# VHH binders against Flagellar brake protein YcgR (ycgR): the designs that were tried, part 172

Target 1, 263 residues: Flagellar brake protein YcgR (ycgR), of Thauera aminoaromatica (c4kar8)
Amino acid sequence: MAELSTPSPASPAPLDGGRGDELEKFTLRGARQILQLLQDLITHRGLITAHTGGGHSFMTAVLKVDEERGRVVLDPSPDPQANRRALAAPRLTCVTQLDGIRIQFPLVGLGEGQDKGRPALFAPLPAEMLRLQRREFYRLQVPLAHELSCLLKAEDLARKPVEVSARVIDIGAGGVAVVVPTGAAEFVIGGTLPACRLALPDGEPIELDLEVRNLNRQTQRNGTEQLRVGLRFAALPRAADTRIQRYIFKTERALNAKARGGL
Short names: E, the ipSAE of ESMFold2; O, the ipSAE of OpenDDE; V2, 0.75 times the mean of E and O plus 0.25 times the DockQ between their complexes.

## First folded at step 15 (VHH)

Design DX2 (from X39 with L100W; framework vhh_7pa5_2; at its last look DockQ between E and O 0.53; V2 from the best seeds 0.00; counts 0 for: pae E 3.2 > 2)
Fold by ESMFold2, look of step 15:
Structure DX2 (fold): chain B 263 residues (1-263), chain A 121 residues (1-121)
Amino acid sequence: as target 1 above (263 residues)
Amino acid sequence: QVQLVESGGGMVQPGGSLRLSCAASGFTFSTYAMSWVRRAPGKGPEWVSYISPLGGSTDYADSVKGRFTISRDNAKNTLYLQMNSLKPEDTALYYCARDWDYWDSGRFDIWGQGTQVTVSS
C-alpha cells in the first residue's frame, strides 16, 4: 500500500518510487527549463548517483547536453559491471544536489558508444526533472533522549475510540513516522486520525490531523514486534510548521556541533 | 589556490618504464577531466592522454596508444601516467593539465611545472 510521498535523504538515495501527484508541484516539464537545469549541473560539476534498480547504483556526471540530437552524454563508470547493469536497466533514476536542492530525474533508453572517439553513455533528454528543497525531502532521525511522542486518536479492533501514545522515530516537514506495539490500535492506509497531539520539547503539544500513509511490521533486537506507521500532516497551520522546523533545525545543529569536523 | 605538481620523471633506457604522478590541490579534483601533455625539445605541446572526471572514459594520442595508461585516484586527488615500452621520441617535459571543458578537451586552464622524462641509451 501507499508509503510516505516525501523521499528520505538517507545515504542510499531513495529510488523514484515515491513519485506521486503531490510531487507534481516540484516537477519541471518545460524543455527550456530542463536544458537550463542540466546545464547548471554541468557548470557546477554536479556528481550524480544513478540508480539502476535492485539496490544498485553508480556515480556519474552529465558531461554535455547535445541539444541538436536531444540527448545527454554521461560519464561511464570505471566499473564495467556497473555499466552493464545501467545498460540493462529499463530506467535510471538519477539523484543529485545543487546548492542543497535535491534534483532527481529519470533517464530511459540508455545506450553506450563513442563521443569524439571517447567512451560515453547516452540517453534522450529527460521529459521531467524534480527540484526538491531540503525542507521537502529531509527526515530527522529523532534522538531517543528527546522522547518525542504523538498521541494518536485511533480505533481499536471493535472500532471504539482509543488513544495511543506513539514514539516518534523520524520527523520532517510533511509528516512523522511512529512506532506502536502490535495490537495497540487498528490502522488503515488512507485513514485519517483527527486531533492527534505531537509533543515537542519546546512548548505545548501541537494539535494536528494525520493521515496513515504506510504500515510496516518490525521486530526489535529483543524480539518484540512493533508496527511502524508513516503519518502525513494534514493542513498544518503556520505556527505548527514553524515549531516543527525549529525543532528539526536545533536538533540537527546540536548533533553537528558535536562532530567538530574532520582533518 | 589551484596547484598541480608532477613527479616521477627520470632517465630510462629505450624499452623501459616510468610511472608519473600528479598531485592536485585547491579544487574538487573528482569533478574535472584531466590530461597529460608533453613538450619535446624543439617542439610545441602535444596532448598525450585524457581521463574523464570519474575515470570511466580514457583516450590516448596515437603515438602512445597501447604503451601508456592514464589513471586517477579521486580519493587521493592524484593523476597517474604509466609509461611502458618507452622510445627516444617520448623524451619530453610532461605536464599534468586540468581539462577545462569536456567537449573542448584541448583547452587546459591549469597545469603544473612538469616532470622531465628522458629516454636514452
Scores: ipSAE 0.295, ipTM 0.741, lowest interface PAE 3.2, mean pLDDT 83
Fold by OpenDDE, look of step 15:
Structure DX2 (fold): chain B 263 residues (1-263), chain A 121 residues (1-121)
Amino acid sequence: as target 1 above (263 residues)
Amino acid sequence: QVQLVESGGGMVQPGGSLRLSCAASGFTFSTYAMSWVRRAPGKGPEWVSYISPLGGSTDYADSVKGRFTISRDNAKNTLYLQMNSLKPEDTALYYCARDWDYWDSGRFDIWGQGTQVTVSS
């Protein structure tokens, strides 16, 4: 009677380290970036769902960012029980949306108190904030042969104005992604880069304002670190929009024709 | 159109009570801090009470502390001020105001037309 050794259930394949890496691309850890994003939540009046665990949550808002004390001021719940749960929780998971982008961040060390006699919840600034940007617009991958570039007017680490020539890697109706050398400039998500110049093959560069929407550090095979910057068109003249759309359309047609064996 | 409309004012005797209401329209009410401000005859505007967007934080002028209660119903887009133990000194035009920012500004960007409260024997 040969005991058929029931094959030991295959240990679930380790969650492929790739998902963690993908989330890392969307995780902000820079103090300035975090401060800016929190300020943006205030400016845009973003309401936050704070999860306390056990399936419980309450609505809150960032009322103030206290940079001097390194803390965030939150709106308490009108429900005392929710506040008790929040204060007892070792960690809050805060979820919100800004401009269609999901934002998630942890808060630890929640306390209650008063600021200028007003009741509030206080927490240290989050160490990280996850920003999940859904690509709302189709992005054309720019052919290398087109050599699209964008002159970025930014600041260096010393807050000195610098101009950085960045290669455009993708373009859409809503913005561009560019690659810059690491350390060439300091970028802050939500920050505006005024009077930048986008160079298209069909004429003079387009002057436009750009908003930093995403930052992703990439290490190349050669060990060189590059920064991918996602930029939104903040103020695009109508004529510029038309030119960008024309370029995208023309390039897509050419790429499709090539893919069909026509070239 | 962004609008605030106050109601509930009237004449009461000293020691009486009133409940003011402010109906908000034309904006996302639940995302704004709100205040009550009053103006007595011959006097400048006086801040009365503050409430945070979700209602978890409230503040009161010393002159009304313990007597007035601010509240809000975000589902109804309505701000309230319960006024108890009214005094002649509380006689004023009461305005609902939208706070410009959440916490420290003391600035208001939108006002109602006001509702008259008169406390007289």
Scores: ipSAE 0.869, ipTM 0.945, lowest interface PAE 0.5, mean pLDDT 89
ESMFold2 (binder alone), look of step 15: mean pLDDT 85; pTM 0.853

Design DX3 (from X39 with S52A; framework vhh_7pa5_2; at its last look DockQ between E and O 0.50; V2 from the best seeds 0.00; counts 0 for: pae E 3.4 > 2)
Fold by OpenDDE, look of step 15:
Structure DX3 (fold): chain B 263 residues (1-263), chain A 121 residues (1-121)
Amino acid sequence: as target 1 above (263 residues)
Amino acid sequence: QVQLVESGGGMVQPGGSLRLSCAASGFTFSTYAMSWVRRAPGKGPEWVSYIAPLGGSTDYADSVKGRFTISRDNAKNTLYLQMNSLKPEDTALYYCARDLDYWDSGRFDIWGQGTQVTVSS
């Protein structure tokens, strides 16, 4: 009676290295960026859910960023038991939202004390902060004043190489939408445009490869026909990705500030 | 409209107690630090007490420490000041104020009309 060794359930496939890479794109590790984001939480009065583990959490807020001491000051819970749990936890997972973007960051080394006679919780500044923007779906509408452009290397109807300067109308982590004059070039969905140049306001143009994903003909109010081209970043250097993300973040912040009457 | 409305003031004898309330409206109350400030006749405004947005951090002027207790109910958008062992020198108009700074108190942008507290024999 040969004991049919029931095949050991296949270990869940290692979370595809691609997800880790995707999270890295949304992770801030720069000290200045972290400080700025924490300050933004203060400015915008963001409440934070701090998870202590075991299914327990409490509400808190960043009250102060102490740059000199390298620490964040948090509002203690009015519940002493919650504070005890927090202090006993090896790590807090802090979750909040700012301008529709989910923010998550760890705090390690939580302590209680007083600053200027006021009770507070203290933690060292987080080493990283995750901004989970469903980037795949978020497209920043580019302000007209920024005059973003993309030099497209394409072909005309005769397959002759042509360069087309296109205005960028929206930008996301995954690509751009541009507007080109009708007939300027022939675009094929799924086609690759190599060695294009994206111009950002903060420096030299970024060289990148683009894939055509969508084509839409639009008639402007003035009766002029334009072609909207949706382009995916086919190959983007890490440095370029960082610059794009920085631009998006900075622009969103500025737009939100303006919307709030701050500018 | 952003508004703060104080209540609960009155006349009490020395050693008596009062509980002040401040009803907040027109803003997200739970995201702001709040303070009590009082003004006695012929004197400038005096900060009395501070409470952080979620109520875990509080502070008091030395003149009221151990006698007054600040608290808040964020679900009711209400700030409280329990005043015990009242003294004649506590006689003042008491204001609820929204504090713009979470930590360094003293920057107030919104005030109520105040509620009168009189401590007299």
Scores: ipSAE 0.623, ipTM 0.857, lowest interface PAE 0.9, mean pLDDT 88
Fold by ESMFold2, look of step 15:
Structure DX3 (fold): chain B 263 residues (1-263), chain A 121 residues (1-121)
Amino acid sequence: as target 1 above (263 residues)
Amino acid sequence: QVQLVESGGGMVQPGGSLRLSCAASGFTFSTYAMSWVRRAPGKGPEWVSYIAPLGGSTDYADSVKGRFTISRDNAKNTLYLQMNSLKPEDTALYYCARDLDYWDSGRFDIWGQGTQVTVSS
């Protein structure tokens, strides 16, 4: 870290809330771990995107950790409206990146004041900080041409078994998002779908258990309604994990080659 | 290479105004606090003004408060000092400096070459 004079640009958007349970194992909650990570941000001069809600955000930085008062000291925005939004928000979602490692944390109870005569924003130390490698947060947007699918073993409204072939729209280390026609099955957040089958191009389908994490209804351009289902992988064997990572790697390489005009 | 270049100095009568600029290159300007420091004839360096990396927090020496305004344009990698109501005691070589510590001024690792401000009585 001594070799880096400037941090990589922050990744500005917060991770989708539907991944919260998936990310718990990457969440730091120890006071010493949190203080050290905040100090690392100070040392490496990490720029932070602070999200205030309603699609608004502003750039800030941690200027100091005030351990005596149990608070972080933030660089206020030169835009007074951004500061007013931040002070009115019940919660800031702070997002930054430190040499490819994504860091995200909430700040609650933001206030304004002075630190040794200098204007600043203050908040209690965060109770948690999320620290992720690229693999831990990356989701490949699956090209339509691949028609990647997952066979879901679900139930209809009458609780009868149904099998639904769902198109996979994104895939990562911890799960997939799929789309199905509205009404194809009844999905319950927190429900499990045992023995589903994920079809990858490089071999036999992977049998895996899925947990429903989020549901969103969507209307296509032609008026057709779809249901977007966010699914978490339960207990994924290493062989399955390796195949998924290989698919992601190969697909990303192929997309980069097409973008360069090499195909 | 890391570089700070001041400009905008000159001669002015008491009560006049000047605007100093400092062009930064070779580093990520927006991640550093910046200060203006001046050196009057026969004196050591005197801190004049401070601005936080994103520009929302500023500070001034008592001798210039209310007369000088520090600002920055991070898109242009430029630091500014607007100096109004200039006095003969403001005569000095003015430097912009990269400030390493937001809580403890005086740890400057990179300085410009300075721009001369002369206020004649």
Scores: ipSAE 0.270, ipTM 0.718, lowest interface PAE 3.4, mean pLDDT 85
ESMFold2 (binder alone), look of step 15: mean pLDDT 89; pTM 0.896

Design DX4 (from X39 with S30D; framework vhh_7pa5_2; at its last look DockQ between E and O 0.55; V2 from the best seeds 0.00; counts 0 for: pae E 2.1 > 2)
Fold by OpenDDE, look of step 15:
Structure DX4 (fold): chain B 263 residues (1-263), chain A 121 residues (1-121)
Amino acid sequence: as target 1 above (263 residues)
Amino acid sequence: QVQLVESGGGMVQPGGSLRLSCAASGFTFDTYAMSWVRRAPGKGPEWVSYISPLGGSTDYADSVKGRFTISRDNAKNTLYLQMNSLKPEDTALYYCARDLDYWDSGRFDIWGQGTQVTVSS
């Protein structure tokens, strides 16, 4: 009687692949951008939490950016033990906030020394800096007058391919919420809708892949039931991202102007 | 209102010690570098000591090196100058100053009223 070893349930694929791509959009790698951001930290007097690992951290600040030597000068901790830990760490994870934006960057190759007789910590310039705007989760409520739509390529209950024109009700850098008639298509959370078309007012529709993230049935004031579908941009070309951002900014500006008694 | 208020000055004999304090208000104290500057009678201002925002970096004029110690308590918004082995040449009005730059110090935007230190036999 051969004990049929029940196949161990496949460990859910590490969600790591999609998170990496999203983080790349917010990662600065340009030398000039990095230098500017470090200078901004000085200008705005941003304090930094430097994590040394093992649950330890200390407060520091960028005192100077030395472009000639390609290094950042940091304020040492008044705690000698913290400095020892920092110097022993293979990598520092630096975390700060500027104008409500979280900034994170690694420093490697930390050393101690003196400049002009003043003690300091020195590190090579970071190779990358992550700038996370909370606004990236900001969703613009689309004005009804704009009539944004998304052509969804989905399947019906019989798994027959169908195209559904959905009204976009909100849009952000990460995705859209749309409204579809109930029964127009079958949506599965986590499912991908390939080669969809987002229509913006400023030009030709944008072709993109969408991932279903949320489903919510809503009853309208007139008693009609609609399905709200939250969709994530699964694959968005850079040019498309730029257009979407431009639309959002332009619309926000217009709405704010109107709210101030302008047009 | 941004303000610096010095205290702790007085008269002391040569070889004596004083501790100056500077109370800061009206700004985020722990984000600024701070300095002590002194002005002796008939002389221009002389920079005395520097401390970084978090206190990890300090600097001293050669005239006071080894005798003076600058420190800060960011929780109390207070700057200190411990002065040991005082000399008649240390007689001056001592000012607390907010430094505009973190590293290239020497420019100050806010000053206290000063506290008088007199070293005399």
Scores: ipSAE 0.866, ipTM 0.945, lowest interface PAE 0.5, mean pLDDT 89
Fold by ESMFold2, look of step 15:
Structure DX4 (fold): chain B 263 residues (1-263), chain A 121 residues (1-121)
Amino acid sequence: as target 1 above (263 residues)
Amino acid sequence: QVQLVESGGGMVQPGGSLRLSCAASGFTFDTYAMSWVRRAPGKGPEWVSYISPLGGSTDYADSVKGRFTISRDNAKNTLYLQMNSLKPEDTALYYCARDLDYWDSGRFDIWGQGTQVTVSS
């Protein structure tokens, strides 16, 4: 076959733990709500990608909720190696979608067994389930041609004010990721960058406060080193939020039209 | 429209083997469990075998356990039943059925037309 070594469908990746406080408002912890959401997955026949760690995953489904025993019943993989990895994993991170809503939940204590002679995987009911509209977790990859930038008001290594113009590589409802030359400024996770300026293609730059959420040093193919800085919008004025959402919407439309062969 | 079409039946002597196929169309095959059901002349339907939506769980009636193997190829929307060590009591019309329940399979909403299996000397 044409693509035996390259998976055609991309598995949905879990949202990382670095977004934990952003995701709290979308997290269900009530037993009744969790049971109802699991039942909705069964009713709508949602297929689930279960991540076992180390970049491995397998497809599964919730076949039944055993409320009496407080367990979910999952479809085992037909691949025995996937089942062994799942049973050895300290937790599964399950990701699925229901009517455009992303659903993510952990399963801990996975076991194998049979119910009335039918093999299955079992786990205790999850203690939490995440429900996200696409817009709430979406990050637009900024096209290079847009040259979107953000002026950061930071400090150098000597604690002196410095302004750094950073290229924006992705943008979403809650923040941006930027890239800067290594050493251009000192960034500390949890640090606040007040009065930064985000330059969108239309209108005046947006003044906003940013909080550093993550830092990653990266080496390009040509040996150039850069720092990827994950930044959260602190408190956005309504007008600023509207302009950011408009940019994302218009850019998504343009990218979708290009993928379909025209404007 | 939703359709299930069985094939692969025929005549075989006792101890022989057959492989049944069921081609599915018009629905999302990999989200449904599937079953084989058979009907001998003058008898009611008998559930034969079950397979879960992604194929990781199978089940069999006691009368066929160890001799029959259910499988599915979700990329080809096809269900299979490998039948070995066939006996005269396996003579029946075999149906492919879309199974709505994981437990106590008995809620089938769509059936094929069936394929005849005849085991005789």
Scores: ipSAE 0.468, ipTM 0.817, lowest interface PAE 2.1, mean pLDDT 85
ESMFold2 (binder alone), look of step 15: mean pLDDT 89; pTM 0.901

Design DX5 (from X39 with T28I; framework vhh_7pa5_2; at its last look DockQ between E and O 0.57; V2 from the best seeds 0.00; counts 0 for: pae E 2.1 > 2)
Fold by ESMFold2, look of step 15:
Structure DX5 (fold): chain B 263 residues (1-263), chain A 121 residues (1-121)
Amino acid sequence: as target 1 above (263 residues)
Amino acid sequence: QVQLVESGGGMVQPGGSLRLSCAASGFIFSTYAMSWVRRAPGKGPEWVSYISPLGGSTDYADSVKGRFTISRDNAKNTLYLQMNSLKPEDTALYYCARDLDYWDSGRFDIWGQGTQVTVSS
């Protein structure tokens, strides 16, 4: 089958905007830290999604860390094609979640063989591992019925002020993603939009500064062109943070209740 | 309440086949390696076969290689042992066992009650 592996529809979107500098504080590079985290994955029996590129992935687990040889030992896929793709890939991107912590790490130089007569996949220990608390990576997909909006104070091509009412499509602790009609305003990655207003369903709109992190042009099924703008909260006051987190938790709980027939 | 329940045993003639099943409950099945172990009359337990948590790695005792096939269906929380070309020496009580980890294979913490396989003319 030519079925592409994608994150579960219920999976949170990646953190919006550029990730290099923002993610450094969550990145482990010490050899002992990496060994300990891998051992924690083994102890807690973490299941790992290993992405091989081209939208393909397979499920695996760290079976052991071979410290003497400096490598990890992975459970091969029972699907031979998945194993062939993994061995051909220049790198694997491994993603797992344990106790609200998202763990992501690359593996390079994957090989196959046997460990004590048992088939396994092997790779050198990763040079780095990303560890994110759920709060730092989770993005709620906003229901259309909420009509959550954000008033953006941006500029047009002539650098004149313009206000754009943008629909919020996802929201997390660190930011929002919005959609606007193409051409409604000029957005620059790294640019700051001061004094925007986020309209939550309960309570007064929140005034906050936003930083543009990502831009993506999208064509809807009906042919409509939109610009998806990833926005990071800058200098978010505690009160605003509390209200945003409350909205996320309340909405997540309501969505879970609907999915289970109101239980 | 962790449980392993074996089934599918019975009497067959030499050269016959049987398929054993083991239903698992009370734990996250897909995160554990599993093994089959057998006990022949008057003998101690003998490890038969191993399968890794996601099913990509299998292993067999020399006495059953090429005749037995271990498999698992993680969606159904079920472990299987397909036994072909059965011999009288395969007569035993067969147990499903939860294997604690890859590195120290053969550490079993939970066993079923077993299902009897008898190979006789």
Scores: ipSAE 0.477, ipTM 0.818, lowest interface PAE 2.1, mean pLDDT 84
Fold by OpenDDE, look of step 15:
Structure DX5 (fold): chain B 263 residues (1-263), chain A 121 residues (1-121)
Amino acid sequence: as target 1 above (263 residues)
Amino acid sequence: QVQLVESGGGMVQPGGSLRLSCAASGFIFSTYAMSWVRRAPGKGPEWVSYISPLGGSTDYADSVKGRFTISRDNAKNTLYLQMNSLKPEDTALYYCARDLDYWDSGRFDIWGQGTQVTVSS
């Protein structure tokens, strides 16, 4: 009687490396960026929930950024027990919100002390800060060198079908903004443009339906008038969404690298 | 409208105690550091005490250290100053003030009308 060894349930597939990549685009690691964001928290008077583990947390605020000493000064809790927990914790998870954006960052090496006779908590500057923006609200400014374009299937004033090649100026998960010559086509807010083609650098154009969400006439420095059209993805295949997200991520990484003095 | 309203002042004998209150309105009270400042007759303003937004950090002038206690109730939008062992030298108009910055600024952007404290025999 051969004991049929019931195959051990397949270990859940490692959480697809894609999630890590998605968080990375929202993670600040530059010292200057981190300092700026911490200063913004002070300027905008952002209160922070500091999690100490075990389901415990306390409210705090960044009171000062001490660049010379490479540390943040935090408001202690009025609860001594909360402070004890914080100091005993190997890591604090700090959570706050600024302008509707969730900010999360770790603090390691918390200590207590005084600055000019005032009690405070001190921690080294965080090595990273996560700035979570809603996917639908994030818009990448497309570098001019990328020459992203969208072929719009629209109508002219006579309702004759026309195809307009439009330059993409910004892109997000929810849509694109494009610029077209004034008078190239008639656009109606709320109108649908079917079977348009978005050209990305990484392959064949993506066919998609677009909805006109806003129209803005812009005059260039040279006096030329252009129409900025805000377009929502009305129907986007999953594969297309993935490609768009990949493009955005790759471009942001490159822009950030350049901003840091890289290539 | 942003407003601070002090109360609790009065006349007391030396060695007595008073508790001042400051009611805040028109702003998110819990996001501001607060201070007490006093002005004695014929003298300039003197900073008395500081408290951080969440109340975990406090500071006192040397003249009041050990006698005065600053506190706040953010749920009630109220700042307090417990004054013990009062001296004639503590006679002044006491103001609550909103600190412009969280730390090391000594600058204030909003003041109350003040409450009079008189310590006399």
Scores: ipSAE 0.876, ipTM 0.949, lowest interface PAE 0.5, mean pLDDT 89
ESMFold2 (binder alone), look of step 15: mean pLDDT 89; pTM 0.899

